VH-VL binders against q8ixk2r445to577. Designs and how they scored, part 5

Target 1, 133 residues: q8ixk2r445to577
Amino acid sequence: FFGMLQNKGLTDYCFDYNPPDENQIVGHQVILYLCHGMGQNQFFEYTSQKEIRYNTHQPEGCIAVEAGMDTLIMHLCEETAPENQKFILQEDGSLFHEQSKKCVQAARKESSDSFVPLLRDCTNSDHQKWFFK
Key: E = the ipSAE of ESMFold2; O = the ipSAE of OpenDDE; V2 = 0.75 times the mean of E and O plus 0.25 times the DockQ between their complexes.

## First folded at step 9 (VH-VL)

Design f1 (framework fv_retifanlimab; at its last look DockQ between E and O 0.06; V2 from the best seeds 0.00; counts 0 for: pae E 11.8 > 2, placed apart)
Fold by ESMFold2, look of step 9:
Structure f1 (fold): chain C 133 residues (1-133), chain A 121 residues (1-121), chain B 111 residues (1-111)
Amino acid sequence: as target 1 above (133 residues)
Amino acid sequence: QVQLVQSGAEVKKPGASVKVSCKASGGTFSSYAMSWVRQAPGQGLEWIGVIIPIFGTANLDQKFKDRVTITVDKSTSTAYMELSSLRSEDTAVYYCARGGYSYGRYYFDYWGQGTLVTVSS
Amino acid sequence: EIVLTQSPATLSLSPGERATLSCRASQSVDSYGNSYMNWFQQKPGQPPKLLIHDASNRATGVPSRFSGSGSGTDFTLTISSLEPEDFAVYFCQQYNNWPLTFGGGTKVEIK
């Protein structure tokens, strides 16, 4: 799978990554942004290793969740995907993070009009449903 | 449908700043990208940066990072671009431009009329 | 950043002739099977007007004599038969990478 990773419940919002320095892609948070298809910011690959890969850069970035955190952060991809970088895109559209046993949910950032993907207890909410387009 | 109306022409001295406004009407303001583009007399187009009002985050060309601030006022549907430490080479027409919304596609369908900023001693 | 080089800088033609404008990118503007290249027309005293988006798609209301083609680093705008209103400056613009960049323009003028 590759393309824009869209949320079903928060319609027209996509995963977006725009690091302040294209040569330093590690350590910044993935956000949700209105889907626009512009350039490299909104295109991701879902790999056979269950990675969500930001793969237009060298070294390539993979989405990870650090222990005890609920935010999605960019890390370097590794030859074998680490457990904290493994996400299962289920048939029902849920995006399950194996290590934490939680689902990715579109959420409003605290006290703002901004949106981010966060880990939450899995539900059938459309805000936890994702698809590539 | 969408209309972008910019503030009037300005004459500035080197070292001053200028703040150009762009009032949007005829569409949803908060969820669409608003870019600023400039054009020196007889020259080509230069992209300055973009903001999507609902996110509040501006993305700037590195060339302008230290001198440009792009902001929005949601209550008036107005975007602003402020350029500081003006130099003579900043003399240009400044445009706001809004991408039409089409899934997977981002391009500038709507442009303001332009604001001439002249920097002279 | 991606540098866009347009050629020729000036194209002198008569009405009814075919115009072929080139835009070459310093690196690919393709991602995920799409070409992120647009074309604009600009007449004196006016803002740019979108003609072609995503390499080959005519914007709403643009006459069929305008067509875009190309992929990767090489893109072409073609005007099949020039009309008097087509004598203007044309810019290519990429949006594959930040910052967004424009070509230097091709002026199409009466020979």
Scores: ipSAE 0.007, ipTM 0.544, lowest interface PAE 11.8, mean pLDDT 85
Fold by OpenDDE, look of step 9:
Structure f1 (fold): chain C 133 residues (1-133), chain A 121 residues (1-121), chain B 111 residues (1-111)
Amino acid sequence: as target 1 above (133 residues)
Amino acid sequence: QVQLVQSGAEVKKPGASVKVSCKASGGTFSSYAMSWVRQAPGQGLEWIGVIIPIFGTANLDQKFKDRVTITVDKSTSTAYMELSSLRSEDTAVYYCARGGYSYGRYYFDYWGQGTLVTVSS
Amino acid sequence: EIVLTQSPATLSLSPGERATLSCRASQSVDSYGNSYMNWFQQKPGQPPKLLIHDASNRATGVPSRFSGSGSGTDFTLTISSLEPEDFAVYFCQQYNNWPLTFGGGTKVEIK
């Protein structure tokens, strides 16, 4: 699966990554932004290695969850996907993080009009449902 | 020095199509978004759409989705806007505007000189 | 879409005076700690010229007498002391949401 990763509950919002330096793409948080279908910032791939890849740059980035965190951070992809980079995109649209045993949920960032994907306890909320478009 | 040079004025009949060009020089082309904005005589500014040359994909205002096509030729660093089914209300100066972005938002920093498109019977 | 309302429509002032222009948005244009608002200056027969981006950052080559402030839904462009070349139309423009939208403009004219 590849393309825009869109949330069902938070209508018209997609995974978005905008590193301050296009030549240094790691270490920043993945956010949610209005889906615009214009490519680079909103193009992701779910691989057979259970990675969510940001593959519009070289070297390629893979979404990871750092220890003790509930945010999605861009790391470099590795030949063998590390445990903190493994996700399961279920048939029902839930995006499950294997290591934390939590689901990715669209959430409002505190004290802002911004939105981010966060790890939360798995529910049947549409805000935890995702699909590629 | 970044420069955007647009094609010349156009006079069209209602129902016809017009294609305006915008050639960029003095900087990078593919990595910046190119927007089109129009301004009717004595009126304000209206955003039409934007394209990112690297991907060739455009985002349009919904009101123009059926009549506007935005394209680019990366080999000549030129962006195009084609507007079909022209109406008298389409009479305006059409601008191309280059934009950078922050957190996925696009802003304008350089503008073409504008192209007057007149639609009259 | 986000509607931007500028006031006043026309501002008549003399050289040397302070100009204060308002732009109000129908909803917040803030995201991720930034206010995505531009200010443009336009003179007759010319394209708009970027003055301020991200609400308060002066574009390259813009004189220090121009300043932008505000966040959320309320923004202000200030010209501390008008020069003769500053008499023009000024537009605000948001780029937080699609579609991009402009205000109706404020004409700063000589009194």
Scores: ipSAE 0.132, ipTM 0.746, lowest interface PAE 2.9, mean pLDDT 92
ESMFold2 (binder alone), look of step 9: mean pLDDT 90; pTM 0.926

Design r1 (framework fv_recaticimab; at its last look DockQ between E and O 0.27; V2 from the best seeds 0.00; counts 0 for: total charge +7 (limit +6), pae E 11.1 > 2)
Fold by OpenDDE, look of step 9:
Structure r1 (fold): chain C 133 residues (1-133), chain A 121 residues (1-121), chain B 112 residues (1-112)
Amino acid sequence: as target 1 above (133 residues)
Amino acid sequence: QVQLVQSGAEVKKPGASVKVSCKASGYTFTGYYMHWVRQAPGQGLEWMGYINPNSGGTKYHQNFKDRVTMTRDTSISTAYMELSRLRSDDTAVYYCARGGYSYGRYYFDYWGQGTTVTVSS
Amino acid sequence: DIVMSQSPSSLSASVGDRVTITCKSSQSVLYSSNNKNYLAWYQQKPGKSPKLLIYWASTRESGVPDRFSGSGSGTDFTLTISSLQPEDFATYYCQQYYSTPTFGQGTKLEIK
């Protein structure tokens, strides 16, 4: 699967990554932004290694969850996906992080008008449902 | 400015091990793969492998898989390459080289000064 | 591994000359998904580390003089020095990174 990764509950919001430096793509948080389909900031790929890969205009990164964190951070991809980079996009649309055993949920960023994907306990909320568009 | 400073020259006997260090500065150490490339006297360049300083993940060339170990210490932005069971044909200058900012982008924009390893009986 | 073959292995030239070095890969290093050639060129002077000149076959590294240019696609690549300067006498290497990185055998550029 590839393309825009859109949330069902938070209508018209997609995974978005826009690093300040195209030559340094790691270490920043993946956010949610209105789906616009323009540029490369919203193009992601779900790979056979269970990665969510940021493979746009030649910066290749893989979304990871760092220890003790609930945010999605861009890391360098590896030949073999590390455990903290493994996700399961289930048939029901839930995006499950294997290591934390939590689901990716569209949420409002604390003290902000912005939205971000966060790890939360898995529920049947549409805010935890995702699909590629 | 980006700098890669390697440890000094080594002289080893066959069968021994050598560990070369590469201290990085001037950039985010964990943001780039660190590669190792060697060059035998009067010869070309040979890729040995890389380490992802962020995760510690490594990939070695098949020619070295059984003898090479790449590690890093992020606290001091230093990468290490250890080559064991040294042979005379391991005599070479060993370079650390900064790779791309993502997997698969293995061109090297900055290089260490090189470490000469001489293996002789 | 992809084998890189450079031509010539050595050449002599004079300051001001136009110099062309060819590199051929045993298989294509063009990635269809992004239409980029995973090919780099390096310069190495005696006793010094290699220096990146070109990456993505034709993108010049920052600080590299305009007289250096890379071209080609697929399996055939060329490094061109439009007007050779005294400091350009060195050994040049091509390198593919489409798969496990491999280098050409090098081209030694000597003063005539």
Scores: ipSAE 0.022, ipTM 0.700, lowest interface PAE 4.2, mean pLDDT 93
Fold by ESMFold2, look of step 9:
Structure r1 (fold): chain C 133 residues (1-133), chain A 121 residues (1-121), chain B 112 residues (1-112)
Amino acid sequence: as target 1 above (133 residues)
Amino acid sequence: QVQLVQSGAEVKKPGASVKVSCKASGYTFTGYYMHWVRQAPGQGLEWMGYINPNSGGTKYHQNFKDRVTMTRDTSISTAYMELSRLRSDDTAVYYCARGGYSYGRYYFDYWGQGTTVTVSS
Amino acid sequence: DIVMSQSPSSLSASVGDRVTITCKSSQSVLYSSNNKNYLAWYQQKPGKSPKLLIYWASTRESGVPDRFSGSGSGTDFTLTISSLQPEDFATYYCQQYYSTPTFGQGTKLEIK
């Protein structure tokens, strides 16, 4: 799949990544923003290695979760996807992070009106359901 | 300002080895693959391989696989390429170049100044 | 490896001319999943390193003048310089990055 990764419950919000510059695309958090499809910020590829890859610009990044964390951050892609970069997009739309055994949920960022994808215990909430556009 | 600074020119005899260094500055060294590309006199560009400076993992083009070794020292942001069993057709300018993370999917946005290696008796 | 062929091998032109350089790949470099052509163009002056001009077939690198444009898709690509400047006399290379990177043989653009 390639496209905008949209949330079912938080309507019209998409994964968004806007790195400061191409020299610092690693280590920043993926956010949710209103879907607009403009520029390079909202286009991701879901690969056969179960990566969510930001590949519209070099260097290409892969979404990861560091041990003990619940935030989705940009890491180096590897030739073989590391376990912390593997997400299973299931038939019901849930986005399961295999290493942590948790699901990606649209969540309100603490102390703001901003939204971010975070790992949470898996439920059947529409806020844990995702699809490509 | 991204900068890649390579070691100086080398003159070698057939059968010898050469080790070229490439010192990176102006970016996170471990955040980008380092590639090596060579150019024989009056010829085009030939990709030799890459190193992932974070893991030290490498991939070499089949033409160099049994003669090239790529390494790095992250403490000084420096990549190295060593080519052994040199022959006269290894005479070339050797470049380091910064690339992306994707397997086989990279263009090169910054290049070192090049290191001339001359192989002759 | 994907073979990249450039035409012409050399050309002579004057300041102000429009020039075109073509690049043909032995296989498509269009990745259907993201609809991107994995094709770059470089400029190289004698004794200097290559300089990236264009990636994704048509996207200019930062600082590259808008007189440089890239076009094409699949196997056939063109670099156009709309009004040649004195600093544009150089050798130009195409490069695919769909797979193991390979370069065209180069096109030398000379002063007439």
Scores: ipSAE 0.007, ipTM 0.614, lowest interface PAE 11.1, mean pLDDT 87
ESMFold2 (binder alone), look of step 9: mean pLDDT 92; pTM 0.946

## First folded at step 10 (VH-VL; framework fv_retifanlimab)

Design f2 (at its last look DockQ between E and O 0.06; V2 from the best seeds 0.00; counts 0 for: pae O 9.7 > 2, placed apart)
Fold by ESMFold2, look of step 10:
Structure f2 (fold): chain C 133 residues (1-133), chain A 121 residues (1-121), chain B 111 residues (1-111)
Amino acid sequence: as target 1 above (133 residues)
Amino acid sequence: QVQLVQSGAEVKKPGASVKVSCKASGGTFSSYAMSWVRQAPGQGLEWIGVIIPSFGTANLDQKFKDRVTITVDKSTSTAYMELSSLRSEDTAVYYCARGGYSYGRYYFDYWGQGTLVTVSS
Amino acid sequence: EIVLTQSPATLSLSPGERATLSCRASQSVDRYGNSYMNWFQQKPGQPPKLLIHDASNRATGVPSRFSGSGSGTDFTLTISSLEPEDFAVYFCQQYNNWPLTFGGGTKVEIK
């Protein structure tokens, strides 16, 4: 799968990556932004290694969750996907993080009016359902 | 080196359809946006629509929505634009143009040679 | 739809002179702190040629006498010293919102 990764519950919001320096794409948080398909920020690939790749830029980035954290952070892709970079997009639309045993949920950022994807206990919420557009 | 080669000129009557092809070579076909742009004689450029072969669906300017179909054939690295219900004002040179290296970049660094479509009775 | 208005419609200049071409958008073409505005050159009987992408980035092989500037709704293409091959029509183009749109063009002609 490749395209814009959209949330079912938070309608018209997509995964978005906006690093402050286009030449240093590692270590910044993935956000949610209104889907628009312009520029390089909203295109991701779901690979056979269960990676979510940001590959509209070189070098390619892979979404990861660092141990003990609930935020989705950009790392460099590796030849063999590390466990913290493996996400299962299940048939019901849930996006399951294998290492943490948690699901990706659209959430309001604590101190702002913006939205981010965060790991949460898996539920049936439409805010935990995702699809490629 | 990327090259875009388009099909030859067409002369059509009002009400007919035309299908213009754009064959890509010298690069990866499936990862680049392919746009269609037209230019009436002595006039400016008008964007028609775009397809990214990996997405499979086109995004069209609303004024063409009911008359234009943009498709790809990945096996031949060829994009197609079909314009139906032709009118005399559709007389123009039709270009295919390729976007930048990454998805979502719609600045066209490679252009086909153009296909003149003449609509006259 | 974002309308791009280019001015002037025609510039009549001599080789060696400075050309300043304007493109104004009906809405901002900025997103994420970037400007999604491009410039093309077109000579008779030829397809357009990309000069500047994303407001200020020179495309491969474009001479340094071409520069782009601006943000928001107001953009400029500058040719610092016109060469004989620079007499052509120049178009701006935005990709901040669908549909993609072009300006009407500025013809740079020999005086």
Scores: ipSAE 0.029, ipTM 0.654, lowest interface PAE 6.9, mean pLDDT 87
Fold by OpenDDE, look of step 10:
Structure f2 (fold): chain C 133 residues (1-133), chain A 121 residues (1-121), chain B 111 residues (1-111)
Amino acid sequence: as target 1 above (133 residues)
Amino acid sequence: QVQLVQSGAEVKKPGASVKVSCKASGGTFSSYAMSWVRQAPGQGLEWIGVIIPSFGTANLDQKFKDRVTITVDKSTSTAYMELSSLRSEDTAVYYCARGGYSYGRYYFDYWGQGTLVTVSS
Amino acid sequence: EIVLTQSPATLSLSPGERATLSCRASQSVDRYGNSYMNWFQQKPGQPPKLLIHDASNRATGVPSRFSGSGSGTDFTLTISSLEPEDFAVYFCQQYNNWPLTFGGGTKVEIK
């Protein structure tokens, strides 16, 4: 699966990554932004290694969850996907983080009018449902 | 608490190289980014570059790309900055500064004591 | 690069007075509803000390008399009532764009 990773509940919002330097893509938080279909910072791929890859920039980044955090941060992809970079995109649309055993939920960013994907306890909320478009 | 301890003062001639070390203790080394910042006497602060120890990736200011190499030894929790082709203008106190790279935040909450590098003929 | 201009270069005040320091960026340092601006305090012979991050958040252990405000290109560090230990140089620093850059500093000196 590849393309825009769009949220079902937060209509018209997609995974978005826009690092300060396009040539240095690691360490920043993945956010949600209006789906614009222009590729670039909204193009992601779900791989056979259960990674969510950011493929528009080289080297390729993979979404990771750092210890003790509930945010999605871009790391470098590795030959063998580390545990904190493994996600399961389930048939029902839920995006499950294996290590934390939590689901990715579209949420409002604190002290901001923006939105971000956050790890939360898994529910049947549409805000935890994602699909590639 | 976290401490960053840098190597001692250096006196070099123009054209030489210097390698400054920064040893971290009291925290996780690989979980943070390590930046190098210098300050010429009586002047402001100048960011040189940053390295993410867990990845080994470094980002340098363009002006230093040809002369600076930033590395880490994860086994000793030590970061290094090597500056080659030294010039008199490189005379400064060089600091290592630890900061988080999560959330795109590069604010330096821990600093080394600084290393004076003097370049003179 | 983003150029940060601090003003004034020197601020002469007495203990107990209010200090207002300005930092202007050549372009916006805002992203995703946040302002990526820090403030540091530096005393002679010491490394800088983080005071404010994200424009308005005090770092751990920083007295309440220090406050940061601003967004976009204009930022302010305020010391509500100067203490003797507050006389130092203050730097702003942005981390919205590579390369990271610092302002030229404002020296707060005793009148």
Scores: ipSAE 0.006, ipTM 0.612, lowest interface PAE 9.7, mean pLDDT 91
ESMFold2 (binder alone), look of step 10: mean pLDDT 90; pTM 0.928

Design f3 (at its last look DockQ between E and O 0.07; V2 from the best seeds 0.00; counts 0 for: pae E 10.9 > 2, placed apart)
Fold by OpenDDE, look of step 10:
Structure f3 (fold): chain C 133 residues (1-133), chain A 121 residues (1-121), chain B 111 residues (1-111)
Amino acid sequence: as target 1 above (133 residues)
Amino acid sequence: QVQLVQSGAEVKKPGASVKVSCKASGGTFSSYAMSWVRQAPGQGLEWIGVIIPSFGTAWLDQKFKDRVTITVDKSTSTAYMELSSLRSEDTAVYYCARGGYSYGRYYFDYWGQGTLVTVSS
Amino acid sequence: EIVLTQSPATLSLSPGERATLSCRASQSVDRYGNSYMNWFQQKPGQPPKLLIHDASNRATGVPSRFSGSGSGTDFTLTISSLEPEDFAVYFCQQYNNWPLTFGGGTKVEIK
């Protein structure tokens, strides 16, 4: 699966990654933004290694969850996907992070008007449903 | 302070093309999305499209997909809007407008001074 | 696209009077508890100037006499007491959906 990773509940919002330096793509938080269909910062791939890969830039980045965090941070992809970069995109649209045993949920960033994907307890909420478009 | 300075007025014949520039200064060019908006004389505002300078890919309103090209030159912090196959109804003031790209904010906090494009026989 | 209808088209008032401008969207511009509606002021020969974002938040430097309210499909820009410099055209603009769209504008003119 590849393309825009769009949230069902937060309608018309997609995974979005726009690092301040296009030549330094790691270390920043993945956010949600209006799906614009331009690709680039909204183009992701779900790989056979269970990675969510940001592959519009080289080297390729993979979404990771750092210890103690509930945010999605871009790391470099590795030859063997590390545990903190493994996700399961379920048939029902839920995006499950294996290491944390949490689901990715579209949420409002605390004390902000912005939206971000966050790890939360798995529910049947549409805000935890994702699909590639 | 952020400033957007656009190129000068243009007079074109129908069928011609026009390329308007918008040079940004006083801020981080690649951190924001640059939109183009036009306004026909005495009329409202019409959004044309947007580009994210860091990526160089534009999203256009369906109405303009066949005639508009939006580009950027990051080295000069300049955005461009080229409109081809000009017709009389394209006569308008064309604005570049900076918008926040991060975190779902898309309000235009800075605008160019506008570029009048007149299309007439 | 979301069509924004502003009313009235023209509002003739005197300095000191209260101005109430309406903007109605063809569909809701709300999502996840936020209203994606902006208001702009435009004076002749000038580009639009952001007044209100997210329905009710004044942009930096905007006088307190300007206020925005509303949600869903109905939004209002209020100028509590018109100053001479407030006579201009006002546009609403939504950013809930692509393409971004503007209202037709309300001209606030001096009576």
Scores: ipSAE 0.040, ipTM 0.705, lowest interface PAE 4.2, mean pLDDT 91
Fold by ESMFold2, look of step 10:
Structure f3 (fold): chain C 133 residues (1-133), chain A 121 residues (1-121), chain B 111 residues (1-111)
Amino acid sequence: as target 1 above (133 residues)
Amino acid sequence: QVQLVQSGAEVKKPGASVKVSCKASGGTFSSYAMSWVRQAPGQGLEWIGVIIPSFGTAWLDQKFKDRVTITVDKSTSTAYMELSSLRSEDTAVYYCARGGYSYGRYYFDYWGQGTLVTVSS
Amino acid sequence: EIVLTQSPATLSLSPGERATLSCRASQSVDRYGNSYMNWFQQKPGQPPKLLIHDASNRATGVPSRFSGSGSGTDFTLTISSLEPEDFAVYFCQQYNNWPLTFGGGTKVEIK
């Protein structure tokens, strides 16, 4: 799959990656932003290795979750996908992180209008349902 | 109903800068993309760039990245496009344009009236 | 970037005739079976006006004589029976990939 990864429950919000230095894409958090489909920030590829790649830049970034954390952070992709970079996009739209056994949920930052994807216990909430557009 | 009203025509000398404004009314400003498009006399349309006010980052066509700055003032619902180091080939009508949709569909169904910028010696 | 080539550059017709305008993209503008191609009409001294979005959908208030078709790289705007107000320049525009690009236009003029 290639396109914008959109949340079902948080209508019109997409995965977005906007690193402060485009020459250093590693180590910053993935956010949610209104879907606009322009620029490099909202296009991701879901690969046969179960990676979510930020592939509009070289070297390509892959979304990861570091041990003990719940935030989605950009790492460099590797030839063989590490376990912390593997996500299963299930038929019901849930986005399952294999290593942590948790699901990606659209979450509001406390006291703001900002949203981020976070790992949470898997539920049937529409805020845990995702699709490519 | 969204309305886009642009600043008036400008006459400039080569090497100067121009800043065109586009004031939006009748809709949400912060979450909708605002694009700038120009049209030289008798020519086609050329997309310059876009900004989403709440995102704050402008995306420009590569040919303009060194000479164009796109900004917004959210308190007045106004977008600005500044073009520096003007040349005679920059003579054109400059439009602001906006979609009515908050997700990945960019149809440009609202346009400003256009601002003629004339660059002459 | 995706280059859009419109043909013909000029189409000379009389009121009541059918107009067929072509737009060819240098790369596919399709994604998941949807075409991200729009059509605009522009009259002298006016900004462009959206006619067709996503290849085949008429924008609000556009008369039914306007229709769009095509997919992939080849798109067509058809005006089934030209009215006097339809003599204008028509542009195609893609939004499948950055930067957004316009075709060079087809001028539909009175023969």
Scores: ipSAE 0.008, ipTM 0.541, lowest interface PAE 10.9, mean pLDDT 85
ESMFold2 (binder alone), look of step 10: mean pLDDT 90; pTM 0.931

